# VH-VL binders against UPF0738 protein ABC2521: the designs that were tried, part 14

Target 1, 124 residues: UPF0738 protein ABC2521, of Shouchella clausii (q5wf04)
Amino acid sequence: MKQYKVSAIEVDEEASTVELEEEIDAQLAARLKPGKRVLVDSDQYAFIYILEDEEAFYAIRFEKNVWPALNEAHKLKTSYYVKLNEHTRLALVDMEEELVFLLENIRGNGNYGEAFEQAVNDAF
Key: E = the ipSAE of ESMFold2; O = the ipSAE of OpenDDE; V2 = 0.75 times the mean of E and O plus 0.25 times the DockQ between their complexes.

## First folded at step 7 (VH-VL; framework fv_rocatinlimab)

Design m1 (from k11 with heavy chain D57K, light chain T30D; at its last look DockQ between E and O 0.05; V2 from the best seeds 0.00; counts 0 for: pae E 5.0 > 2, unsure alone 71.9 < 75, placed apart)
Fold by OpenDDE, look of step 7:
Structure m1 (fold): chain C 124 residues (1-124), chain A 124 residues (1-124), chain B 107 residues (1-107)
Amino acid sequence: as target 1 above (124 residues)
Amino acid sequence: QITLKESGPTLVKPKQTLTLTCTFSGFSLSTSGLGVGWIRQPPGKALEWLAVIYWYKSKLYSPSLKSRLTITKDTSKNQVVLTMTNMDPVDTATYYCATHRFAYDSGPLYFDYWGQGTLVTVSS
Amino acid sequence: EIVLTQSPGTLSLSPGERATLSCRASQSVDSSYLAWYQQKPGQAPRLLIYDASSRATGIPDRFSGSGSGTDFTLTISRLEPEDFAVYYCQQYGKSWTFGGGTKVEIK
């Protein structure tokens, strides 16, 4: 599964734009849809939004370096859009809802490890 | 140690609804990145994936059987339930539940822990 | 839907021999999406290989996976008596699909 790392998050009042370190091919970008799922990589300290096409899943990785910006977006309860390339943007449907749930779950769950929980608590 | 066990009726009449329960231990569906899926295998035939439910909201179904399948979870009981409507003799198979692992680095998804399966016979 | 075709359907070999199992995909599959399972009679499948070439926990070195694109191979370098079983390849996309299986039987 191809994973794309988030390089930055541009936070506006109503909407946040997620920038990727790597541009996604135009053909793939045209097929991608929101997977409406956010996973947690507690080992690598990342939130992962899942994208999908008809045959595969893809990942948008929100690593610790962008958590401050992610938190700003979270505090404003913005919508999220990812810039797949210069010509294509995709709504990260349910990103905020998933993030809220995850944050609550992480704080109340010991399965993620103390270090990760602390990191999340520090950032959010 | 991860364990899964399927339970439910072993005999179902045609057109009836099959309800199977997977009870597991050694992990929790409150853990991000984990899912529990169902796979069946008719006698002497190949494996067929049916459905997966993840730790949060996401559910996936076999495209060909989606209209007949419902998968739910009770995290507090460590149980996943599969219902399959309008059973037919062709649905006679051993039904397995299994953990669905998500590898964050590469993104592969596979079934790494399986129950022993339960044979369900559909017959008048 | 990606269809996986395994060949041969049955492979008759003796202990100590090398087994080569093929899994062909109807379209290109990311290697990270390809897995192999072993199933013995009356038992659930057991994960052997994931990510096309990574051995699952506890799997002996004699098992190896290779391939990319549409062609994948499971190799058992030296068959042990306990290796005679049915082997399935599996790919993941938006859904999971399995090959038809290859039965490795004793000659």
Scores: ipSAE 0.030, ipTM 0.702, lowest interface PAE 4.5, mean pLDDT 91
Fold by ESMFold2, look of step 7:
Structure m1 (fold): chain C 124 residues (1-124), chain A 124 residues (1-124), chain B 107 residues (1-107)
Amino acid sequence: as target 1 above (124 residues)
Amino acid sequence: QITLKESGPTLVKPKQTLTLTCTFSGFSLSTSGLGVGWIRQPPGKALEWLAVIYWYKSKLYSPSLKSRLTITKDTSKNQVVLTMTNMDPVDTATYYCATHRFAYDSGPLYFDYWGQGTLVTVSS
Amino acid sequence: EIVLTQSPGTLSLSPGERATLSCRASQSVDSSYLAWYQQKPGQAPRLLIYDASSRATGIPDRFSGSGSGTDFTLTISRLEPEDFAVYYCQQYGKSWTFGGGTKVEIK
């Protein structure tokens, strides 16, 4: 699965714009649709929003370095958009609802790993 | 052809830990877009999902049972393992493993291929 | 979480009759991501309908699904003897939840 790392999140009171380390070419950007699911990578300390086209899945990867901005967006309950390139922005449908579910699912008796659980608790 | 089979003990004492293995063929859990889940059904009662694990170590647990559940995979053996701690007679049920996948344009799917199930009885 | 309420709990009918099974969600099920399963005694569930109205491979056309939002229906247009079973709905819009089941039994 091709993964695109988030470089920054521009948080506004109503909407947050997710910026990527690399631009997605126009042909792919035009085909991408939101997968409406967030996964967790507990080994690499990341939340992953799934994107898709008719043939494959792709990932928008939120690593720890952007968790402070992600928590800001989470507290404000903003909508999320990812800037795929200069011409295309895509709504990350259900991002906040999925993140809420994952945060609640992670808290507990350490079944995701103690270090990961602590990192999530520290950031959110 | 996709097939799944559950294996493990059929009788467990109270407070013991249950470990169930789902052995599958016809697909690889290393392939993007695929997942395996566990669902149980107490005798005469409705289905209850327990946990799911995806192709990239991502996992989710039933919120009410998460403190007792651990799901892992062994891709080299085509196996998914469920561990459930502190078993009680109320946990007596048929345990199923089943496949699901992300569908293009719709996200995670229903559970489409099911094993035959294994009855686990917790003695009183 | 999305709670699915199936009604009736039991539906007593004769072969040849039409069965109508209801599944109501506690909140809207996004994009009609709803499935129906049939389960006969001693067997694993079998997928009948997905995405509210699409029949799974090999399912007879007497089975049909409909609905959107919070209200979904499974219809069996003409009951056959092999159709007397328990039917479950399941949503997959957010996480997974199953309804409590509707038992279709012979009158």
Scores: ipSAE 0.239, ipTM 0.736, lowest interface PAE 5.0, mean pLDDT 88
ESMFold2 (binder alone), look of step 7: mean pLDDT 87; pTM 0.895

Design m2 (from k11 with light chain T30D G93D; at its last look DockQ between E and O 0.78; V2 from the best seeds 0.00; counts 0 for: pae E 2.8 > 2)
Fold by OpenDDE, look of step 7:
Structure m2 (fold): chain C 124 residues (1-124), chain A 124 residues (1-124), chain B 107 residues (1-107)
Amino acid sequence: as target 1 above (124 residues)
Amino acid sequence: QITLKESGPTLVKPKQTLTLTCTFSGFSLSTSGLGVGWIRQPPGKALEWLAVIYWYDSKLYSPSLKSRLTITKDTSKNQVVLTMTNMDPVDTATYYCATHRFAYDSGPLYFDYWGQGTLVTVSS
Amino acid sequence: EIVLTQSPGTLSLSPGERATLSCRASQSVDSSYLAWYQQKPGQAPRLLIYDASSRATGIPDRFSGSGSGTDFTLTISRLEPEDFAVYYCQQYDKSWTFGGGTKVEIK
């Protein structure tokens, strides 16, 4: 599965813009749709928003380096948009709702891994 | 073809920990878009989702039971393991493992392939 | 948490008759997140309908799903002997929840 790492998150009062380290070509960008799901990579300390087209899934990786910015967006309960390229932006539908659920789900007795849980608790 | 089979103890004493293993074939958890979940059903009652695990090390737990649940996978063995602590007679149920499949262009949030289930009785 | 209420609890019908099963959600559910299952005694549930109205692989066309918002329906146009079972609706809203089930029994 192709993964795109988040380089930065521009947080505004109502909407946050997610910047990627790698630009997505126009053909693919035109086909991409929000998967409306956020997964957790507890081994690599990342939140992963799933994108999809008719053939495959793609990942937007929010790694630890962008968690502070992600938390700012979370605190403001913003909507989220990812900049796929210069001409295409995609709404990350249900990003905030999914993130809220995951944060609540992660908090507990370490069933996600104690170190990961602590890292999440420290960041959010 | 996808197949799943649950294995583990069929009798557990109160306060003990239940460990169930789901062995599957026909797919790999290294493949994106696939997950394996656990669902239980007390005798004569409705179904209750417990947990799911995806590729990477992404997990989700039932909010009400997460403090007692741990789900892990061994991709090389095509196995998913569920542990549930502090078992009580109320936890007596048939425990199923099932595939959770992502579908394109829709919200694939259902369980499409099921194991036959294993009845776990909690009794002193 | 979204609660799914199924009605009736038991539906007594004869082969050949039409069965209409209701699933009501405590709040609006995205149709993409609504599924129906069939379960026979001693067997695991079998996926019937997903995305509220799409038949799963191998499911006969006598089974159909419809609805949106808070009200969903499973219809069996003409009951076959093998259709007498318990049917569950299921939704996803950050977690999976199931209805209480409707038992379709032979009259």
Scores: ipSAE 0.254, ipTM 0.804, lowest interface PAE 2.2, mean pLDDT 92
Fold by ESMFold2, look of step 9:
Structure m2 (fold): chain C 124 residues (1-124), chain A 124 residues (1-124), chain B 107 residues (1-107)
Amino acid sequence: as target 1 above (124 residues)
Amino acid sequence: QITLKESGPTLVKPKQTLTLTCTFSGFSLSTSGLGVGWIRQPPGKALEWLAVIYWYDSKLYSPSLKSRLTITKDTSKNQVVLTMTNMDPVDTATYYCATHRFAYDSGPLYFDYWGQGTLVTVSS
Amino acid sequence: EIVLTQSPGTLSLSPGERATLSCRASQSVDSSYLAWYQQKPGQAPRLLIYDASSRATGIPDRFSGSGSGTDFTLTISRLEPEDFAVYYCQQYDKSWTFGGGTKVEIK
C-alpha cells in the first residue's frame, strides 16, 4: 500500500488542513476518495487515514511528529482536509469520529502495546 | 479456497484466561484491506463482536470488553490468537473467527467467511 | 453504539409462505451498510445480503433485502424447508453490531 506521510497540520477554528511530504500527481488526486476509516500502526507509532480509488488503498500517515497538531485539531473537533497537491484538496470524511473511537479503544488496555499506549497518552 | 478453523479449550474455570487460535488458509493477513475478527454467541443468544485485526498491526476491540481482550497474529503461521481474561460463566459461548474485508470501493464490510465455531464452557 | 432491533422475535410459517423480517437501527446507517445472515442450529452464520439489498454469492433469488436509514427488511418470497432458521441483521457503518435475531420456524 502506498503511504504518504503528513508533514504538518494547519489547525483553524473549524477546519484543519493536512500537508503531505510528497505531492500526489493530478491524475491520482482526481481519483482518490476518502475511505472513512482511521487505523493504527502501533509498530511505527502512526495513525492512518485510508484513501482509495477503484483499484487500491492509499494511506495518509500521521506519525508522532504531528501528533501535537493532531491533538489540537481533535480538541477543537475540526473537520479535516488533505492538500493532495497545489490544486486539489480532499475532505477526510469521518476523521474525527474515527479518531475519537480509536483513542478510546487504545487507552487503558496495554493490548496495543504498553509503549505505544504511553506515547498516545502523552500526546492526547 | 478460504477456510478458517477455531481451536482451543472447550472447558475453562472461572477467572482463568481463555486462549483461542484461528488457523486459516486461502488468504494472507498481509493483503491490504483484509482482516480476521472474533465473534461469540452465547447459547440461544445473539452474536457479539469481540475484536478484529488487519494487515500490519491494526486492531480494534469491543469497547465493553477491551480490558479483557488481546488479539495477535502470526502471519507466517496463518494464525490469529485471541485471549480473554477473567472468564465468567456468562462468557460461555460458541466462539467464531471470520474474515473481514475493508472494501476497495470504500467503506467497512461484513464478515464473509466463518469458521465452524468452538463451544467454550465456563464452569462454576 | 448503533442498536439493531429485529422484529418479530419469532415468525411461525409454513413452506411456500412469504416471510418478512424487520431490522430497525437506533440511528441512521450510512450507505445502507447492513447485512443479513442465516444461521441453522449448530452451524456458523451464513451471509445472505450485504449493503442492504445485494445478494451474496450463491444465495437464491427468493431472498431479497431492502431499506435504508433506520428501517431494513429481509424478505423470503416463498419459504423452502431449508429456510427455517434464525436470521440476524448486522450493521457495519460504525463498529459492528448485530440484531437480536428473528427465528423463522415451521408451523
Scores: ipSAE 0.453, ipTM 0.811, lowest interface PAE 2.8, mean pLDDT 88
ESMFold2, look of step 7: ipSAE 0.410; ipTM 0.791
ESMFold2 (binder alone), look of step 7: mean pLDDT 88; pTM 0.895
ESMFold2 (binder alone), look of step 9: mean pLDDT 88; pTM 0.888
OpenDDE, look of step 9: ipSAE 0.161; ipTM 0.778

Design m3 (from k11 with heavy chain V52E, light chain G93S; at its last look DockQ between E and O 0.76; V2 from the best seeds 0.00; counts 0 for: pae E 3.9 > 2, unsure alone 74.7 < 75)
Fold by OpenDDE, look of step 7:
Structure m3 (fold): chain C 124 residues (1-124), chain A 124 residues (1-124), chain B 107 residues (1-107)
Amino acid sequence: as target 1 above (124 residues)
Amino acid sequence: QITLKESGPTLVKPKQTLTLTCTFSGFSLSTSGLGVGWIRQPPGKALEWLAEIYWYDSKLYSPSLKSRLTITKDTSKNQVVLTMTNMDPVDTATYYCATHRFAYDSGPLYFDYWGQGTLVTVSS
Amino acid sequence: EIVLTQSPGTLSLSPGERATLSCRASQSVTSSYLAWYQQKPGQAPRLLIYDASSRATGIPDRFSGSGSGTDFTLTISRLEPEDFAVYYCQQYSKSWTFGGGTKVEIK
């Protein structure tokens, strides 16, 4: 699975823009759709939003370094958009709802790993 | 051909911990878009989802039972393990492991392959 | 949590008759997140319908799903002897939940 790391999150009052470390080419960007799912990588301390096209899945990785910014967006309950490239912006549908659910599932649940739980509790 | 099979004790005493193993073939949890879940069904009752695990170490637990549940995977063995602590007679049920595959149009929102289930009786 | 209520609890019909099973959600469910399962005694559930109206692989045409919002229906146009079983609806909304089931039994 191709993974794209989040470099920054530009938090606005109503909408947050997710910036990637790597720009996605125009052809792929045009095919990508929101997967509407957020997964947890407790080993690498990341939240993963799934993107998809007709052929494969892709990952937008919100690693620990961007959790403070992610939390800011979360607190404001913003919508989320990822800047795939200079010309393409994709809505991360259900990002906030998925994140809220995951945070609730993680809190008080050492089954994700104590260290990961603590890190999440510290950040959010 | 995808197959799943549950294994573990069929009799558990109250307050003991249940450990069930799901051994599967025909797919790997290293493959994107696959998840394995556990669902139980008390005799003559409805189905109840317990936990889910995906690639990486992404886990979800039933909100009402998460404090008692742990789900893990061994990708190399094609196994998923569920542990449930503090078993009670009310937990007597047939326990199923099941898998779902990501669909590029709708996502993995249903279980398309099931094990035969294993009846676990909790009794003194 | 979304609660699915299935009705009726038991449906007594004869082979050849039409069966209509209802699944009502406590709140709106995205159609793509609604599925139906068939379960026979001693067997695991079998996926019948996904995305509210799409038949799973190998499912006969006599099975059909419909509905949206909070009301969903599974229809068996003409019951075959092998269709007498328990049917469950299932939805996904951050978690998986199942209905209480409808038992289709022979009259």
Scores: ipSAE 0.099, ipTM 0.758, lowest interface PAE 2.7, mean pLDDT 91
Fold by ESMFold2, look of step 7:
Structure m3 (fold): chain C 124 residues (1-124), chain A 124 residues (1-124), chain B 107 residues (1-107)
Amino acid sequence: as target 1 above (124 residues)
Amino acid sequence: QITLKESGPTLVKPKQTLTLTCTFSGFSLSTSGLGVGWIRQPPGKALEWLAEIYWYDSKLYSPSLKSRLTITKDTSKNQVVLTMTNMDPVDTATYYCATHRFAYDSGPLYFDYWGQGTLVTVSS
Amino acid sequence: EIVLTQSPGTLSLSPGERATLSCRASQSVTSSYLAWYQQKPGQAPRLLIYDASSRATGIPDRFSGSGSGTDFTLTISRLEPEDFAVYYCQQYSKSWTFGGGTKVEIK
């Protein structure tokens, strides 16, 4: 699965714009659709929003360095858009709903790993 | 050629911890878009989803049972392990492991390959 | 959580008859992410239908699925002796939930 790391999140009152470390070329950007799923990479301390085209899955990675901005967007319950390149934004449909569910699922008896659970609790 | 088999104790005392292993062949959890889930069925009752683990260390637990469940994997052994704490006679059920896939255009997954199931009885 | 209600609980029919099984969701099942399974005594469930209407590999044409939103149907056009079993619906739009089952039994 190809992965694109988030470099920054620009949080506004109603919408947050997710910026990537690398631009996605125009042909791929035109084909990408929101996968409407957020996964957890507990080994690398990341939340992963799934993107799709007709042949493959792609990941937008929210690593720990952007969690403060992600929490700001979460507290404001903004919509999310990823800036794929200078000309293309894509809505991350269901991002907040998936994140809310995951944050609650992570809290508990350490079944995502104690260090990971603590890191999430500290950030959110 | 995909096969799954559940193994573990068939009788457990109340308040003990149940550990079940799903051993599978014909696929690998290191392959993108694959997951293994655990489902149980009390005698004469409906199926109940318990937990899921994906090709990353991404996990999800049934909200009502999350404090009692832990799911882990050993990709090198093609195994997924479910641990359930504080067993009670109401947890008596047949426990299944099953595969699911993320598929383009199919979106989120159904369970397409199932193990034979293992009956776990919690003594009263 | 999306709750699935199957009806009827039991459907008593003869071989050769048409069976119609209903599954109703408590909220809309996005993109028709609904599956049907068949389960016989002592066996694991078998996938019949996915995405509301697509037949799984090796499933006979007499099984068909339809519906969208909150209302879904499994139809068995002409019951064979091996079709007398319990049928479950399952949604995968948000998390995973199963219906309570419909038992199709011989009259």
Scores: ipSAE 0.353, ipTM 0.784, lowest interface PAE 3.9, mean pLDDT 88
ESMFold2 (binder alone), look of step 7: mean pLDDT 87; pTM 0.884

Design m4 (from k11 with light chain T30D S95Y; at its last look DockQ between E and O 0.05; V2 from the best seeds 0.00; counts 0 for: pae E 4.8 > 2, placed apart)
Fold by ESMFold2, look of step 7:
Structure m4 (fold): chain C 124 residues (1-124), chain A 124 residues (1-124), chain B 107 residues (1-107)
Amino acid sequence: as target 1 above (124 residues)
Amino acid sequence: QITLKESGPTLVKPKQTLTLTCTFSGFSLSTSGLGVGWIRQPPGKALEWLAVIYWYDSKLYSPSLKSRLTITKDTSKNQVVLTMTNMDPVDTATYYCATHRFAYDSGPLYFDYWGQGTLVTVSS
Amino acid sequence: EIVLTQSPGTLSLSPGERATLSCRASQSVDSSYLAWYQQKPGQAPRLLIYDASSRATGIPDRFSGSGSGTDFTLTISRLEPEDFAVYYCQQYGKYWTFGGGTKVEIK
């Protein structure tokens, strides 16, 4: 699966814009749809929003370095948009709802890995 | 052709830890859009999901049982392992493993290929 | 959690008859996020319907699903001998839960 690391999140009162370290080319950007699910990578300390096209899944990775900004967006309950390239933005549909459930599933659950749970609790 | 098979003890004493292994073929857990889950069915009762694991070591646990459950994977062996602590006679059930579809149009949601199940009896 | 209540508990019918099975949710479920399974004695469940109305691969067209919100229906238009089994619904709008089942038995 191709993974795109988040470089920054610009948090505003109603909407947050997710920036990537690597631009997504225009042809792929035109085909991408929101997958409407957030997963975890407990080994690498990341939250993963899934994007997809007709052929494959793609990952938008929120690693620990952006968790402070992610928590700010979470507290404000903003909408989320990812900047795929200079000309294309895509709504991350259901991002906040998925994150809320996932954080609740992790809380009090050392079976995700105690270090991972602690890192999440410290950041959120 | 996708197949799954559960293995592990058929009789467990109260307070012991149950370890079940799901061995599968016909797909790889690293394949985009698929997870493996565990579901149990007490004799004559409804199905109850226990845990699901996806690629990225992403996991979800049934909220009521999360303190007792651990799910892990070994993608090189095509195996998923469920551990359940502090077994009690009420946990007597047939335990199934199944693929958990991460369909891009509807999210990661239904169980489409099932193992035959293994009956685990917890006897006091 | 979303609780699914299936009715009737048991449905006694003859081959050739039409079966209608109900699944009601305690909270609204997006109509695309409900599945139906068939389970015969000694066998694992088999997926019949996903997303409320889409048939899974290899499922005969006598099986159909419908509904939205809190009310969902599985219909078997003309029962065949192999259709006598227990049927479960499952929602996946907010994580997932299973209904208690409807047993379809021969009268």
Scores: ipSAE 0.194, ipTM 0.714, lowest interface PAE 4.8, mean pLDDT 87
Fold by OpenDDE, look of step 7:
Structure m4 (fold): chain C 124 residues (1-124), chain A 124 residues (1-124), chain B 107 residues (1-107)
Amino acid sequence: as target 1 above (124 residues)
Amino acid sequence: QITLKESGPTLVKPKQTLTLTCTFSGFSLSTSGLGVGWIRQPPGKALEWLAVIYWYDSKLYSPSLKSRLTITKDTSKNQVVLTMTNMDPVDTATYYCATHRFAYDSGPLYFDYWGQGTLVTVSS
Amino acid sequence: EIVLTQSPGTLSLSPGERATLSCRASQSVDSSYLAWYQQKPGQAPRLLIYDASSRATGIPDRFSGSGSGTDFTLTISRLEPEDFAVYYCQQYGKYWTFGGGTKVEIK
């Protein structure tokens, strides 16, 4: 599964724009749709939004370096959009809802590991 | 150590709803990256994946059967429930539940632990 | 949807012989998304190979997987009596799909 790291999150009151370290080619970008799922990589300290086309999944990785910006967006309850390339943006549907659920689930849940839980508690 | 067991009716009439329960032990569905899926197999035929549910309650369904399927979990009971509406004799099959892993860097993975399966016959 | 075609449908061999099972995908599949299962009568499938070539825990060395792109192969170097079963390939890059299976039966 191809992973795309988030380089920055531009937070606005209504909508946040997610910037990637790597652009996605036009052909793939045209096929991508939101997977409406957020996963937790507790080992590498990342939230992962899943994108998909007809045949494969792709990952948008929100690592610790962007958690402060992510938290800002979270506090404002913004919508989320990812800039796939110069010409294509995609709505991260259910990103906030998924994030809220995960944050609630992580807190007090030892299954994620104490260190990760602490990191999340510190950031959010 | 990990075990799964399917339970539910073994005989269903056409157009009725099938409800199957997967009770498992040896793991918790609160564990990050872990899911439980359902796979069926008509007598003498190939396997067919039906649905999966993950630790954070994200769900995925077979595209062809999505409109008929509902998957839920009760983490406290270590149970996953599958409902399938409008059953037809063609749905006669052995139904399995199985564990599935979702790797953060590779996406969906294989089914590594399976229940023994339960034969469901649809007949008037 | 990726369709997996297994061949042959039935493979008749004797113990000690080499078995070669084919799984062809309708389109290219990442090797990390290809698995093989063994199923004996009255039993649930058992995972044999994942990531196209990695043996699952407890699987004997005589089982091996290879291939890439659209062509994948399961090889049983020397058939044991307990190896006569149905074998399924599976892709799980998106939705899980299975091949039609190959029955390895005793000659």
Scores: ipSAE 0.024, ipTM 0.699, lowest interface PAE 4.6, mean pLDDT 91
ESMFold2 (binder alone), look of step 7: mean pLDDT 89; pTM 0.899

